# Designs tried in a protein design chat: VH-VL binders against Putative lipoprotein MlpA (mlpA). Part 18

Target 1, 215 residues: Putative lipoprotein MlpA (mlpA), of Myxococcus xanthus (p38371)
Amino acid sequence: CNFEQPETNCFVQESPSWAVKYDVVDSPKDANGDECTTTAPLVELMGVYKYVNPETGAAQLALRPATLASRAIADTTTTSADQTSLGSLDTEPKDHGFCHANDFAPAFVNVAASDTAAANTIRYEFTNVRVYSAAVAPGTQFTGELKYTSNGCTSSYVMRAVWPPAPCDTASTEPAENCGVGSGLNPEFAVVCQPTSATGTTGYCVPAGDIPSFK
Below, E stands for the ipSAE of ESMFold2; O stands for the ipSAE of OpenDDE; V2 stands for 0.75 times the mean of E and O plus 0.25 times the DockQ between their complexes.

## First folded at step 4 (VH-VL)

Design s16 (from t8 with heavy chain T31Y; framework fv_bebtelovimab; at its last look DockQ between E and O 0.04; V2 from the best seeds 0.00; counts 0 for: pae O 14.4 > 2, placed apart)
Fold by ESMFold2-Fast, scan of step 4:
Structure s16 (fold): chain C 215 residues (1-215), chain A 121 residues (1-121), chain B 109 residues (1-109)
Amino acid sequence: as target 1 above (215 residues)
Amino acid sequence: QITLKESGPTLVKPTQTLTLTCTFSGFSLSYSGVGVGWLRQPPGKALEWLALIYWDDDKRYSPSLKSRLTISKDTSKNQVVLKMTNIDPVDTATYYCAHRPYYSGWTFDYWGQGTLVTVSS
Amino acid sequence: QSALTQPASVSGSPGQSITISCTATSSDVGGYKYVSWYQQHPGKAPKLMIFEVSNRPSGISNRFSGSKSGNTASLTISGLQAEDEADYYCSSYTSSYYVFGGGTKLTVL
């Protein structure tokens, strides 16, 4: 019988979609330090990718917010590379089973002016990203901080992310549709349905607590 | 080793503008997540946060003092400057600059030695 | 008034354990996990002892520990030593700014 060994490298589940929740830590302020109202989404999908330099073995983590990808259709000036934030990634887990990712370049789009809205730059700056890489849940949860800028408002958040992305509806009594049995998530994960809007019921299953989020 | 040191006038008169400089070493204020804050402590009183500047030039100010405060950075000189206008005797305090680490959230892990600023006529 | 309330003083004898409380008086402070504790000896700059409720920076003795229950964070010092005599400040972050407690003077008898 072969007993499962702990992972010793920084495995990350690569996917075009993870579900990411943002909880505000620092409320929106404009360039003058005055209050303003534009905030990050409550939840969104995010592309997560790992790159390894084949000559040096150095690893990088790439994060691509779905909000930037969707707003890019109104942007003629930024590329897919600008809409993806690339940072370093540890090659071995550190304290408590986390692989740290740091020194991210900002991801952004320049949304052109329209009949109804002024031109707008949306910018994501990620810091202190940590991917949980222990054997019990290798590379399927991460946490970090986001600094979000839109409409000249800058605000900061704790982000908590889980794979796979599971759509949900807080109004559903079916466990599979409300982050329970049959949702596709590891049944040991502590998750909750986070609607995409404050008044709606549909959204994505996200970590219910600090990473690693377990029952 | 991370070190910070405050410099500026030690005696100022009411209504003047106080300018303090924090000179640091052992970290880059261009590294994503890093910041430098200013705090003060009147003699025998509690610590009070004044302002914070981040690597991306984003700035945060104490709400009660915002109209009087300006924080700026010069990354080429490893300096952060705080200006406080219309100074008053109640602003007499030891002023500290401190490092906000990229890995620890909302804390200050290394502090300067502090500089006492006395406000009197 | 401070949004974080600390006792003005606590005392203990060498070898004992003491606890200093830090209670949020505003609901927007009590919900955050960004609680730090600083030690300050007379005439010296504050030194970070605990961050994010219970984490110790490198070089801080394991005699210092932090915890939180409800809206109250606590700093516990075990095996009390004469050198622990100092002022202790808690701090947290609201949605827009840092807040500090009034400070607690620890006397080692």
Scores: ipSAE 0.746, ipTM 0.876, lowest interface PAE 1.3, mean pLDDT 89
Fold by OpenDDE, look of step 5:
Structure s16 (fold): chain C 215 residues (1-215), chain A 121 residues (1-121), chain B 109 residues (1-109)
Amino acid sequence: as target 1 above (215 residues)
Amino acid sequence: QITLKESGPTLVKPTQTLTLTCTFSGFSLSYSGVGVGWLRQPPGKALEWLALIYWDDDKRYSPSLKSRLTISKDTSKNQVVLKMTNIDPVDTATYYCAHRPYYSGWTFDYWGQGTLVTVSS
Amino acid sequence: QSALTQPASVSGSPGQSITISCTATSSDVGGYKYVSWYQQHPGKAPKLMIFEVSNRPSGISNRFSGSKSGNTASLTISGLQAEDEADYYCSSYTSSYYVFGGGTKLTVL
């Protein structure tokens, strides 16, 4: 059912799946400042949703990393709400076509121990999120910063995201499978295939440059 | 650059089936979020939405005309076809096909030039 | 009765600002957040001028602006020019279908 909602000019493509790339800014460190080895994924999918308060007109942006959602099966302590980072969103673009999102609550999971792995807490802290909402390509790219913590090991990243998520294979010569024509992406987007692992060839198409990433 | 063009008969008799084809370029219905819609405008009257087809073959129809409309696509040919059954003189209008982008919500950003269809005995 | 109501006509002189209103009169319109405005010259196809209440597509003059208050969306054209003389339609998406206003004829005096 549709209800009257306050005006918002910041379009966001709502989807359970965006392709998100993380580029390391600060290497992993533990609480003592010593080097550790746990890092965020090279690329992952992310749920992105926009909420508008019908009474106040305030907008919110929800980010749900697939890593957290996928680990939820091994977590009996956190809820979907805990696994989703919710922040305030501008009602209109104000900075070169960007809508700013701020004050994100941390999203996290408590992964239960297994026979092969100790219990772990994974936490996402988002800051300075900006959704590109200019008329040329509203709400299909965003950027921000991520502070990622796993088992007390914390690292920092620049986050860049694009919609739709397009699977790709760097080993493929088919354009549709390597972020080209037929991939389902806006052909004006500058994107590159990012494998999910350092040694693999399969992954998702992610922005090739700074947001907004255009050819 | 995105372009769309409507083609089909310009004169149809009552009770017949109207078949219109939209041929487009500059985009593909393989792009996620993309759709193509059909709209019409009787002479001197307001615009009316008829149908929409998405890249994933999801189809939407005007509630008042749903029983008479069938929309389909051929992605390889960059074509969308609209069929309207049991045509009546009241269906006389300029028919448009239009591009629905994935990045601008529920809107039509590019339109064909339109084709006037006259229904007469 | 149309789900969206527009004035039949508005007029202005060159250089003036005019506003065209679009009021949701049906409960089916819902959130009314997907308001678009189209310009149509005689014998031509509609042209998208505003989407999602206030966003201008690339290439659209900044003389065109959109806003909304309550159940009324507005298209404002500043610095009115002769070429602005056209029909203007507001549109929105309901829960299941597109709706259009009756159109407003803008005359530049």
Scores: ipSAE 0.000, ipTM 0.497, lowest interface PAE 14.4, mean pLDDT 90
Fold by ESMFold2, look of step 5:
Structure s16 (fold): chain C 215 residues (1-215), chain A 121 residues (1-121), chain B 109 residues (1-109)
Amino acid sequence: as target 1 above (215 residues)
Amino acid sequence: QITLKESGPTLVKPTQTLTLTCTFSGFSLSYSGVGVGWLRQPPGKALEWLALIYWDDDKRYSPSLKSRLTISKDTSKNQVVLKMTNIDPVDTATYYCAHRPYYSGWTFDYWGQGTLVTVSS
Amino acid sequence: QSALTQPASVSGSPGQSITISCTATSSDVGGYKYVSWYQQHPGKAPKLMIFEVSNRPSGISNRFSGSKSGNTASLTISGLQAEDEADYYCSSYTSSYYVFGGGTKLTVL
């Protein structure tokens, strides 16, 4: 036996906030295949949690997008379970430290009709999620695929996520404010500042490349 | 960096309609979950929430003031407008617009500097 | 009166700790939803200090902490400094609108 044998399992840094970037794969289309304009955000925060069944040891990964969490306050028609996408999670890492999560239930929230807008459902469908859990960066980056639907408009994305969420400003000359030293991120991570808008400079540090994103 | 700035008249006569404009940068109302709220603070008094508009044009109003308030947005100009009808001297206050983040609906994390509106007698 | 009750004023000396309370007068506010805290210096806009009871936004000193027990939330400021002299507001969401407490003036002696 090896006296200092490493313990490997599927570590996930649980947090109400990870920074998630979406890169479009299929542009927005309606049910007829015509172009529409509603998209997922460029970047958003996401709650990420791991649950383990105490009787079986089976693990699950829960993803709660900030867009859905924000709307949950006023939605009396859906529950926390509807607003969180829950999938199976591997119990041990494979293929160089990746833990796969699959079979995600859709997550959604209902936006009630108002004097100014019809009722709508905002829906997230995650697939092919992989958490990087290797000891060099245990459970602090993941990637996956998103199908996003709102107002009858559907689009698809590759998502890439990092913990912790680090606010940033592309116009700043201070490294701590532009995803560098002092930002709170692991210095080995390859990250870039993604503004929350096409016209602004402020946003969050996100993976610069495919997961695992390292310098 | 998220910034907001209020603009509009500083003096308004009773019974008129007050129109205030919030111009912002560092975010867009095209992003899901984001909103802009309006609040006010009479001199020396507590903060009071007035209205909120979401990226998808959904709107919420203070129940006590709902009949007097209209909120609207122009996403391409990064502007939100608040109208308040039947202005009265008790409406004298500093008016703020504030950012509602997409990750939490319980808070306003960035505020404008505020604009004082005085209702003449 | 506001659904959230705060003391009108509190005071402390530099280096001390002080606590500001925020008590819900309705179960819809205090038993169901989370509390935020704002700091406001004279002539300035409010600044978010604490959200969801105890979370600090980026850039907020760890001298500021929040907690909740039953129907009362508390903001604690440790190592009191002159710049902490300001008005402090709690807020919460109730049914269909945001509610603010009446505010507490903190005086640093």
Scores: ipSAE 0.000, ipTM 0.472, lowest interface PAE 12.8, mean pLDDT 84
ESMFold2 (binder alone), look of step 5: mean pLDDT 90; pTM 0.930

Design s21 (framework fv_bebtelovimab)
Fold by ESMFold2-Fast, scan of step 4:
Formats: C-alpha cells, structure tokens, sequence
Structure s21 (fold): chain C 215 residues (1-215), chain A 122 residues (1-122), chain B 109 residues (1-109)
C-alpha cells in the first residue's frame, strides 16, 4: 500500500468583481472583412466563480463580464446562464503555478432597441484561460484570450486580470488612489491604473505585464 | 546550454521491466514551471509521448500506457527515471527524454536528448 | 490512430513554398492553442521549429511559419532548400497529455 498525496484543487479567489484589461490582438472587422469601430472595453469588472463536484472533485470556472450583466437590464431573451461563460478547470495547478480552464461556452446578451440605439448582440468567447495559483499569489491573477463581437464587429484580445478590483485615478497624486501603497493590492504586484474611457482618468488597477505580473 | 542524455539497456526480453535514465544539465528540476518528459518512436513510425514529471514531483502519463509507466526524479543528481513494466516487442523504439519549459513557452519540448534505441526480442 | 491528421508526404522544388496541414478531430479548446511543430532528419532527434501555433524559437529561419484556421494548423516553408528535406510532426497539449500527428515526409525534388 502506498501513501498518496491528497488531490489539490486549483484555488481561485471567487468574487463578483475582478479587474480585467483587454489588449487588442486583431482589430475590429465586420463579416465582410471591413474595418469597423466597436471594441471591447479598455477595462471592466468580471465575476469569477468556481464550482466543484464534491464527489469527484471535478471543477468548473465561471466568468461573467460586467458589460453583459449591466446590459441584461433590457434583455428578456437571455438568462444569467447565457451571460456567464462556463468552462472546465484543472483540479491542480501545474507549470509555473497555472490552472488551465478550457471549453468555455460563449457568454452573450441581446440588447433590445431603444429610442437612442438599434438592437445589438454582445458576445464574449474565452479561450486559453489560465489562473495563477502558486503560493506567492494564490488564485488572484489570470490571463486568457477573448473574441469579442458587438454591432457586427469582431475583434480579439489578450486578457489580464487581478483581484481585488482596486479603483484608481491616473490624475491622483495619492499612492492609494493610483495603484500604489494602500490601494489594497499586493505591493509586489506590477499594476497600473487603466481608465475606463479614453478621455477619462478613473478606472481600475490592472496587471502591467504578463501573468504572473510582479515588480 | 541545456543538454539531456538517455541511458539504459539496449536489448531487453519480453515481460521484463525497462528502466531508462535521463541525465541533464543546464537547468534544475527544482525551478518552478519546469518539467522533463519521455517520448518514443518505433522504427519508421510516429512520435509518441509517454510521461512527464514536473518540478514539484507531480506526474502525467499517456492514458493508454499509464498502468505500465512510472516516472521519478532525483533533483540532486539531475536525473529523471522512466520504468516500463511487462515489456513487449511492440515497445521496440528509440526513447527520448526532453526538457519542457515554462507553460507560457507553449507546452512544448524545446531541447531533446539524442535518443537511445531499445530493442525488445526473445 | 493519432488525434492529429497530417498528409503522409509532400514535395516541392528548391525555391518553392509548401504547406503541411495538421487537423484535429475535436473542437479547438486549450490544447489546440498549444500547437508545436518538430523537424526530424533521419537518425536524429526532433528539433522544435514552431510553438504556440506561430512562434519561432531563437535560431529558426523565418522561412518557417505557422498558422491556424478552424481546427487545422499549418506549417509553411518558403524558399525550399535541400536541407529542409525531413519528417515534420505536429503536436498539441490537451490539458493533461500530448498528442502527435502521424508525421509528414517532405521531399525536396
């Protein structure tokens, strides 16, 4: 009889909010291959949840973009399940501390027409998602790829995400308000303030480099 | 810089256990994210992956061969050992060990040993 | 049978371009994103040519390029040279194990 190591579950910090940055890989194009202008957010909050089958230990990772959640207010045709992308998740971290998540179903919302805008479907497709779950930063950073479609424009991105979501202001000289000491993030994380709009200064602290992002 | 070399018997008889050793230099198996794998190639046939051992002593095996394979490491000697039980003539192949870099380098084998031909005959 | 399908052989003349396909039978999930290509000369160990679909290791000529469309990855070799004559293997990692294609013999005529 041999002693067996206990099965190690990949730890993921569950939260209704992680801060996620999107860096463009393929610029937006419509179905005819022509340029168009609708893009993913520069940064957004994302719900991150883990489901585990208690009997088997099999794990699932759920990602719910805040953009889909907020647009659901006017949408009676999709459900919370449709607005949440569910994929598999490794039961143990490997290879530089990463837990790989794959086989994500698309998440989407059908935004109804209003007095100011035509009807639109917003769709998120996640691939190659990996959660960093090493002792130095257990389940508090992840990366992956996004294919984003909205207003008939499809574009692709690298995602880099961190927990906790720390609000920030690029115009502030207070370190706690600009991703520095006192912001709530691990001081060793390499983070930078990413505004939510091109013209504003307020946003969220996001990873400054590839995951794991350390100084 | 990174080098690997396979060693072990070149002739084995059916039903015996094959033991192969990979001796490496230029990296440490205590480095987070690093692994060493074993692969084989029967004469004139395709490459087949057998096993992988991670820096933290965790192991992965080919699903079809898992019951016959044991992979282990001795970090202090810079060695990885593969054992295959109940050897059969169909196991005749060149056996390779190979370095696996951090996963962000593509889950690939970037440096290979020269290979050792193992012939199984009665 | 391997889960990745390659043509048994391809051929070309010096200076031409050739493409070798590698088709997965399952949908594109994490493992397909980790596509690698290896070159093997007779009697030698395999050499990594491409990783993560399209990345080249240091020292690999830019005549070698990788791409992906749907469930098919492709290795393209431009400006064929006699030294390119070899067997080429695609490989993918499927979350917990590696799969290899059957190999393609490239003949430079």
Amino acid sequence: as target 1 above (215 residues)
Amino acid sequence: QITLKESGPTLVKPTQTLTLTCTFSGFSLSTSGVGVGWLRQPPGKALEWLALIYWDDDKRYSPSLKSRLTISKDTSKNQVVLKMTNIDPVDTATYYCAHRPYYDSGWTFDYWGQGTLVTVSS
Amino acid sequence: QSALTQPASVSGSPGQSITISCTATSSDVGGYKYVSWYQQHPGKAPKLMIFEVSNRPSGISNRFSGSKSGNTASLTISGLQAEDEADYYCSSYTSSYYVFGGGTKLTVL
Scores: ipSAE 0.000, ipTM 0.429, lowest interface PAE 17.2, mean pLDDT 83

Design s8 (from t8 with light chain S95R; framework fv_bebtelovimab)
Fold by ESMFold2-Fast, scan of step 4:
Structure s8 (fold): chain C 215 residues (1-215), chain A 121 residues (1-121), chain B 109 residues (1-109)
Amino acid sequence: as target 1 above (215 residues)
Amino acid sequence: QITLKESGPTLVKPTQTLTLTCTFSGFSLSTSGVGVGWLRQPPGKALEWLALIYWDDDKRYSPSLKSRLTISKDTSKNQVVLKMTNIDPVDTATYYCAHRPYYSGWTFDYWGQGTLVTVSS
Amino acid sequence: QSALTQPASVSGSPGQSITISCTATSSDVGGYKYVSWYQQHPGKAPKLMIFEVSNRPSGISNRFSGSKSGNTASLTISGLQAEDEADYYCSSYTRSYYVFGGGTKLTVL
């Protein structure tokens, strides 16, 4: 019977912007394992897209960090494709509502030297990406691991991401401006404002806990 | 079927350099997220991590042993090599190489059988 | 010196449940998140039993389960069998390196 055939359940909310938080797991080291200081952003926006091969039904996930997009204007050697990480994606959710994405190609830019800065390659390598695709939050939260390289420093992070991207200010007492009621996020999501810098207060609402992040 | 096998000298003298080779099959150390680590276990003692090399040639070392350790890979031969300088009797241990999977960072899911290295004069 | 503390030994009878603890030093780095458990029979290489606190690799019996509360991770073995007699090691990743517990010898009597 036709009602018994499997359904594709891996829905991903496609958007030029998701808010992504990075929590360090492996501190920066150079190519020989010695300490160095360059780290990934505390939070950034990321483009998230799903492609499906119409003949085979095979799915792919594309991740495009805003940091690479913004630095690309100083790059003459990489294309938009190099600045987007493309990996495989499950067609159906596995354990507990997760769709796994693997085999990501690196995304990177070669930032040309300027009058004030040396040339620098910034590289993102994504692994173990899992999109939560259950009915209560269909394709609007994901987690995974990032290996980030910049200024010869490589470090690793757990990333947690949410859609929609909601700007926030930790100094605001208005709930809508500090990831509360009226922010645009699902009110059941456990989110917190993550500033873009250690010294500032403005940033984006990001998951407060492990994915799926609920109250 | 991921398999790893350690090889190298079974007896070394103090102050020499120990060179161990891990030969593996069933995976590629070009696969994003994959790594190979070295660990050791002195007779009757706990496991101790030594070094890890990733698919992208990124290297990590135990902080207490960093100055004595060099890890490298030869992707064409499916081999990872560990060198430890200034060997001491306290370095007597069974040495293991192990697979770091892409689906879970910072765990080792498959291990070689181990090779006992005895350090004596 | 180990940043993870395990009891030296535990014992149980067939069919019973036992729990092995693994406690992280609270003054070093922070809470440990990437907790793995390994089983080692005499003369054999370690075998991964649990990863990321509570996840079980394919082929590992559901009699083995992991949990964590605060800075203490626990491995629980239910329906204890003679073949479970082995040394058990916990491990975690700090922000720079792997740490291992001292190991726990499980005796099935």
Scores: ipSAE 0.679, ipTM 0.852, lowest interface PAE 1.6, mean pLDDT 88

Design u13 (from e13a with heavy chain K100R Y104F G105D; framework fv_enfortumab)
Fold by ESMFold2-Fast, scan of step 4:
Structure u13 (fold): chain C 215 residues (1-215), chain A 127 residues (1-127), chain B 107 residues (1-107)
Amino acid sequence: as target 1 above (215 residues)
Amino acid sequence: EVQLVESGGGLVQPGGSLRLSCAASGFTFSSYSMNWVRQAPGKGLEWVSYISSSSSTIYYADSVKGRFTISRDNAKNSLSLQMNSLRDEDTAVYYCARGRTYYFDSGSYTYEYFDYWGQGTTVTVSS
Amino acid sequence: DIQMTQSPSSVSASVGDRVTITCRASQGISRWLAWYQQKPGKAPKFLIYAASSLQSGVPSRFSGSGSGTDFTLTISSLQPEDFATYYCQQANSFPLTFGGGTKVEIK
């Protein structure tokens, strides 16, 4: 038995690109507990999609890291579905305006081995994902936790994400190029430019504080 | 129906040689990769060697490289392991195991499992 | 080489118990992990492949889960014939490597 489906109150801005920042919680360690050096990106773009089953009304959230999308071209073993993390999504906001997303399947790619060298799997495991859906900023910021594995190094992070993705340069004096007026972001959002490398200045505008991140 | 029967194990002195054999029946032997896996007394499993269905690809564990030679005779449904320069550390039950190989189209990856095992043959390297 | 670490090394359990065994890889191996059951004096038996797929003839009380570096074998309701040593094996790359084994012993 099918029933007329209710419209979901958990709006999510669907986009092939959101800007996501990762702040380390547990530093990289290998399977023996020893320190190692492979970490998640400082910032990356992420595809964010919402699916609603028209017959059941069940909602799902899909997260596709740009790192996995880029590496997919060298991957001979995984599919686009493996490279996208799919979880459930609330149909209406819970306390404090958040829509919770749970039970994410891992997203991963297998970087091909050379004739004599070991293969490398890059794996994203998302937990405790929450999309801010209150009326003042519906579906344009989210937070969650990431367990990241690459080169046998596992590390954990708090992730904070914002839409739209806005390129930035910390060395620029132009506000529009350094997450200020004219950058394309909601002017009430508290954002900061996060470079893609530790030594560079160019990156993306990301939330400056806890979600929801407002001035 | 699938059967793997090992033979050729025994007592040998350090520095000696042994040839193990595995007789396969109940399947098309020439269509499967084959492996040797060993287990020292009271210890866990250790992969020793791999041979592809056509013998074109052969791999060895570092501990046996240069000393052991894997080979197969598809006409006789037989797998062999020639073991030279034997060491005390080679003391183990040696299992013949059929490879269950996975790979993807256009993929360079080969994933190898062991879906059927023989009963094992004991090799003891001692004075 | 990819190192496989199993925990616990042994577990004492009673018939009807839920038993959980874990296996951790030193490098990401995607889903390319198998589980084997070995009874005393016998050859190992192929139990699970691709982390979660049951081999034909294996009872449904056995299940596998995990991907990347962390894997779990679960026996939902232990039977007398399940007392054995269990091994994980990474299939991702050569050399192929096994975990150290977990012995499930009668309590």
Scores: ipSAE 0.000, ipTM 0.397, lowest interface PAE 22.8, mean pLDDT 85

Design u14 (from e13a with heavy chain S31R, light chain S52D S53T; framework fv_enfortumab)
Fold by ESMFold2-Fast, scan of step 4:
Structure u14 (fold): chain C 215 residues (1-215), chain A 127 residues (1-127), chain B 107 residues (1-107)
Amino acid sequence: as target 1 above (215 residues)
Amino acid sequence: EVQLVESGGGLVQPGGSLRLSCAASGFTFSRYSMNWVRQAPGKGLEWVSYISSSSSTIYYADSVKGRFTISRDNAKNSLSLQMNSLRDEDTAVYYCARGKTYYYGSGSYTYEYFDYWGQGTTVTVSS
Amino acid sequence: DIQMTQSPSSVSASVGDRVTITCRASQGISRWLAWYQQKPGKAPKFLIYAADTLQSGVPSRFSGSGSGTDFTLTISSLQPEDFATYYCQQANSFPLTFGGGTKVEIK
């Protein structure tokens, strides 16, 4: 039995992949206020990185959605920097072990026109991002809000994320393949398999409840 | 579909204690925040306490802080409210309510509604 | 604490009437306001959230509007089952607070 010292700084698990789930707050609307159908993914992988200025101690959080990275193949105008949303990050945890990240620049790609489709910009705008950084789960869960715009449709979401990214299948009876024992996730985390599509069974393990999400 | 059933109410003397329970069914209890809301006879609604899905975040109304304790057992799909040092002003119908929560920002950005309510259990504090 | 002031405290109306209830917050709460309906002896029912968004299963004669500090609930054509007490609730910050209620009673 070992005792862990309380966290005094904002630790974030850096990884090219975290699993992120989006729950709709405001359904897709176009510029006229009419309903439209383009939405954020049900679940996706996201790069998460932290930078600290060694002279000032100022910290930054970088979020890079896999959806933007995959669409970048059709984009000759944006760079990896444009596809990454960079915001500030607290240096010390605040209420209930959370480190707050704010002032994110939008992340986006400009998908070039094809023979069958018009050019389109896909844009992610993150606000009110909070990373849980308490000793029991240091820097491996976060929450925030997303404003997503694609094909003229704007919608908003609460996002909840967990590390490591664990692939899953809701049809599998093997615990390791359905967010259970052997999945690689902290066994105290409350997680559930979120398919990538409404009709499929394969996806990623994501937080089941509010962050921090524990059993 | 969604059901919340309160129990544990009754008549108690000032200074006494009661433990209220709420049994949840028809949804994955461990994914939702829960609340207690009360209503004094002939009066309006008053929020009492909040507990997040993991129990890591708990809030109380100032009128009950230090006397009431909210807790949950996700394995048993149950919510509890331990009420100590009861006063005449605590006389009310106590409702168990499921949270519709938008949780983000710096703690001040927990936006909480009540999408499903139990039928209530009556607490009367009188000699 | 955010104080919610609801008016009128009661209104007498007939079936088919348009009923308007107002709710005012003591500070800005953006769109984070809900409306509930309560019938005597029953638990409240969730009607509207985020100021203007109708909960699934709630009749379209109910609508909400407003932002910041001033909010309105409208019943476009009152039905017999709508005679009840209505409450607004701010969801912006803890402690959560309710308006004092508006009783819609038969004329």
Scores: ipSAE 0.000, ipTM 0.427, lowest interface PAE 18.4, mean pLDDT 85

Design u16 (framework fv_maftivimab)
Fold by ESMFold2-Fast, scan of step 4:
Structure u16 (fold): chain C 215 residues (1-215), chain A 127 residues (1-127), chain B 106 residues (1-106)
Amino acid sequence: as target 1 above (215 residues)
Amino acid sequence: EVQLVESGGGLVQPGGSLRLSCAASGFTFSSYAMNWVRQAPGKGLEWVSTISGSGGSTYYADSVKGRFTISRDNSKNTLYLQMNSLRAEDTAVYYCAKGKTYYYDSGSYTYEYFDYWGQGTMVTVSS
Amino acid sequence: DIQMTQSPSSLSASVGDRVTITCRASQSISRYLNWYQQKPGKAPKLLIYAASSLQSGVPSRFSGSGSGTDFTLTISSLQPEDFATYYCQQSYSTYTFGQGTRLEIK
């Protein structure tokens, strides 16, 4: 006999890649309260997955930062489960079209020491995650907060994410290459190209404003 | 077995009001978005309004915004459409339709569609 | 508002024919496109969702294809029960239906 899967209205675009932008709230500080320089990336790709318990109907949201996935090659102690942050998820949207996700477990990777770098733990702690799940944009934008720790430096951010992940170049005059028509994003979304480095031009299209980010 | 049964249609004078109901059974009503779609005699389908499973989010076609209100009572498994300031152009069969979301096997997309429809109820706006 | 235009508005065909109905969006909608069938005096019935996914219980002679702005519904071997009006619907930004294609017996 085949079991039917539970149904829910908190739909989330499942994908190995969403584009996520981090805007700093608290600048990096070490354990002594002194300033330090290690920060979260300006933008990165993130795996986003939804699980539903077939017996209870309870839903979970899983977030897997690409930074953790890419550093896994140098890690001998964590697994893909450790590199994925799992939280609860509402079964239906609350007021204003948001599905809230809470109680995320930290996601982390332990990078082994090398000839060029000391051992390091990179840790992501997500809170106040909300997926916009309304008919006009079903499960393709979310926001939340991140506490990021690396090299003993802790900093906090507001994160804003969009699907699909569209590569972009701020130097391009072609709309499809600079988050405009033909980029693959919903044309009603307000998006802007966020370079992966402060001095470069290539990056990913990310929400331009608060979620839901519309023109 | 999913069933949607509309009621409340009838003849109304221009400027009048009417409230439609849709009684749902055979599924967990509060877990699905619900929709109203209308069809004028001899014409095509026109989406009217959508309400989320919780009732927290509502959306309307520009032609009815400010005049129609969609609502639901999840304890009674019932969807409503309150229609005010009715015009001759609102004359149509009004269908209740159940929302459904789809996740691709590859996990690439999430889509919405209307998987079950009621039989419709006729609203005639005429003097 | 996203506009949906169907072609043709009507067509006549015989049982056993291959029938193709097209739908064009005024802007790119990726694969957020559904197809419905409506018989006279009845409510619409879902045939295809997400451009190409066949709804459970719908005969395999129905298929959908396309992405972006151009979409096609195909009936590979027309049966007597297939004479109906067919509608496409975009679900990319709220919902908009095409004007419908009436499939008539030749």
Scores: ipSAE 0.000, ipTM 0.424, lowest interface PAE 19.7, mean pLDDT 85

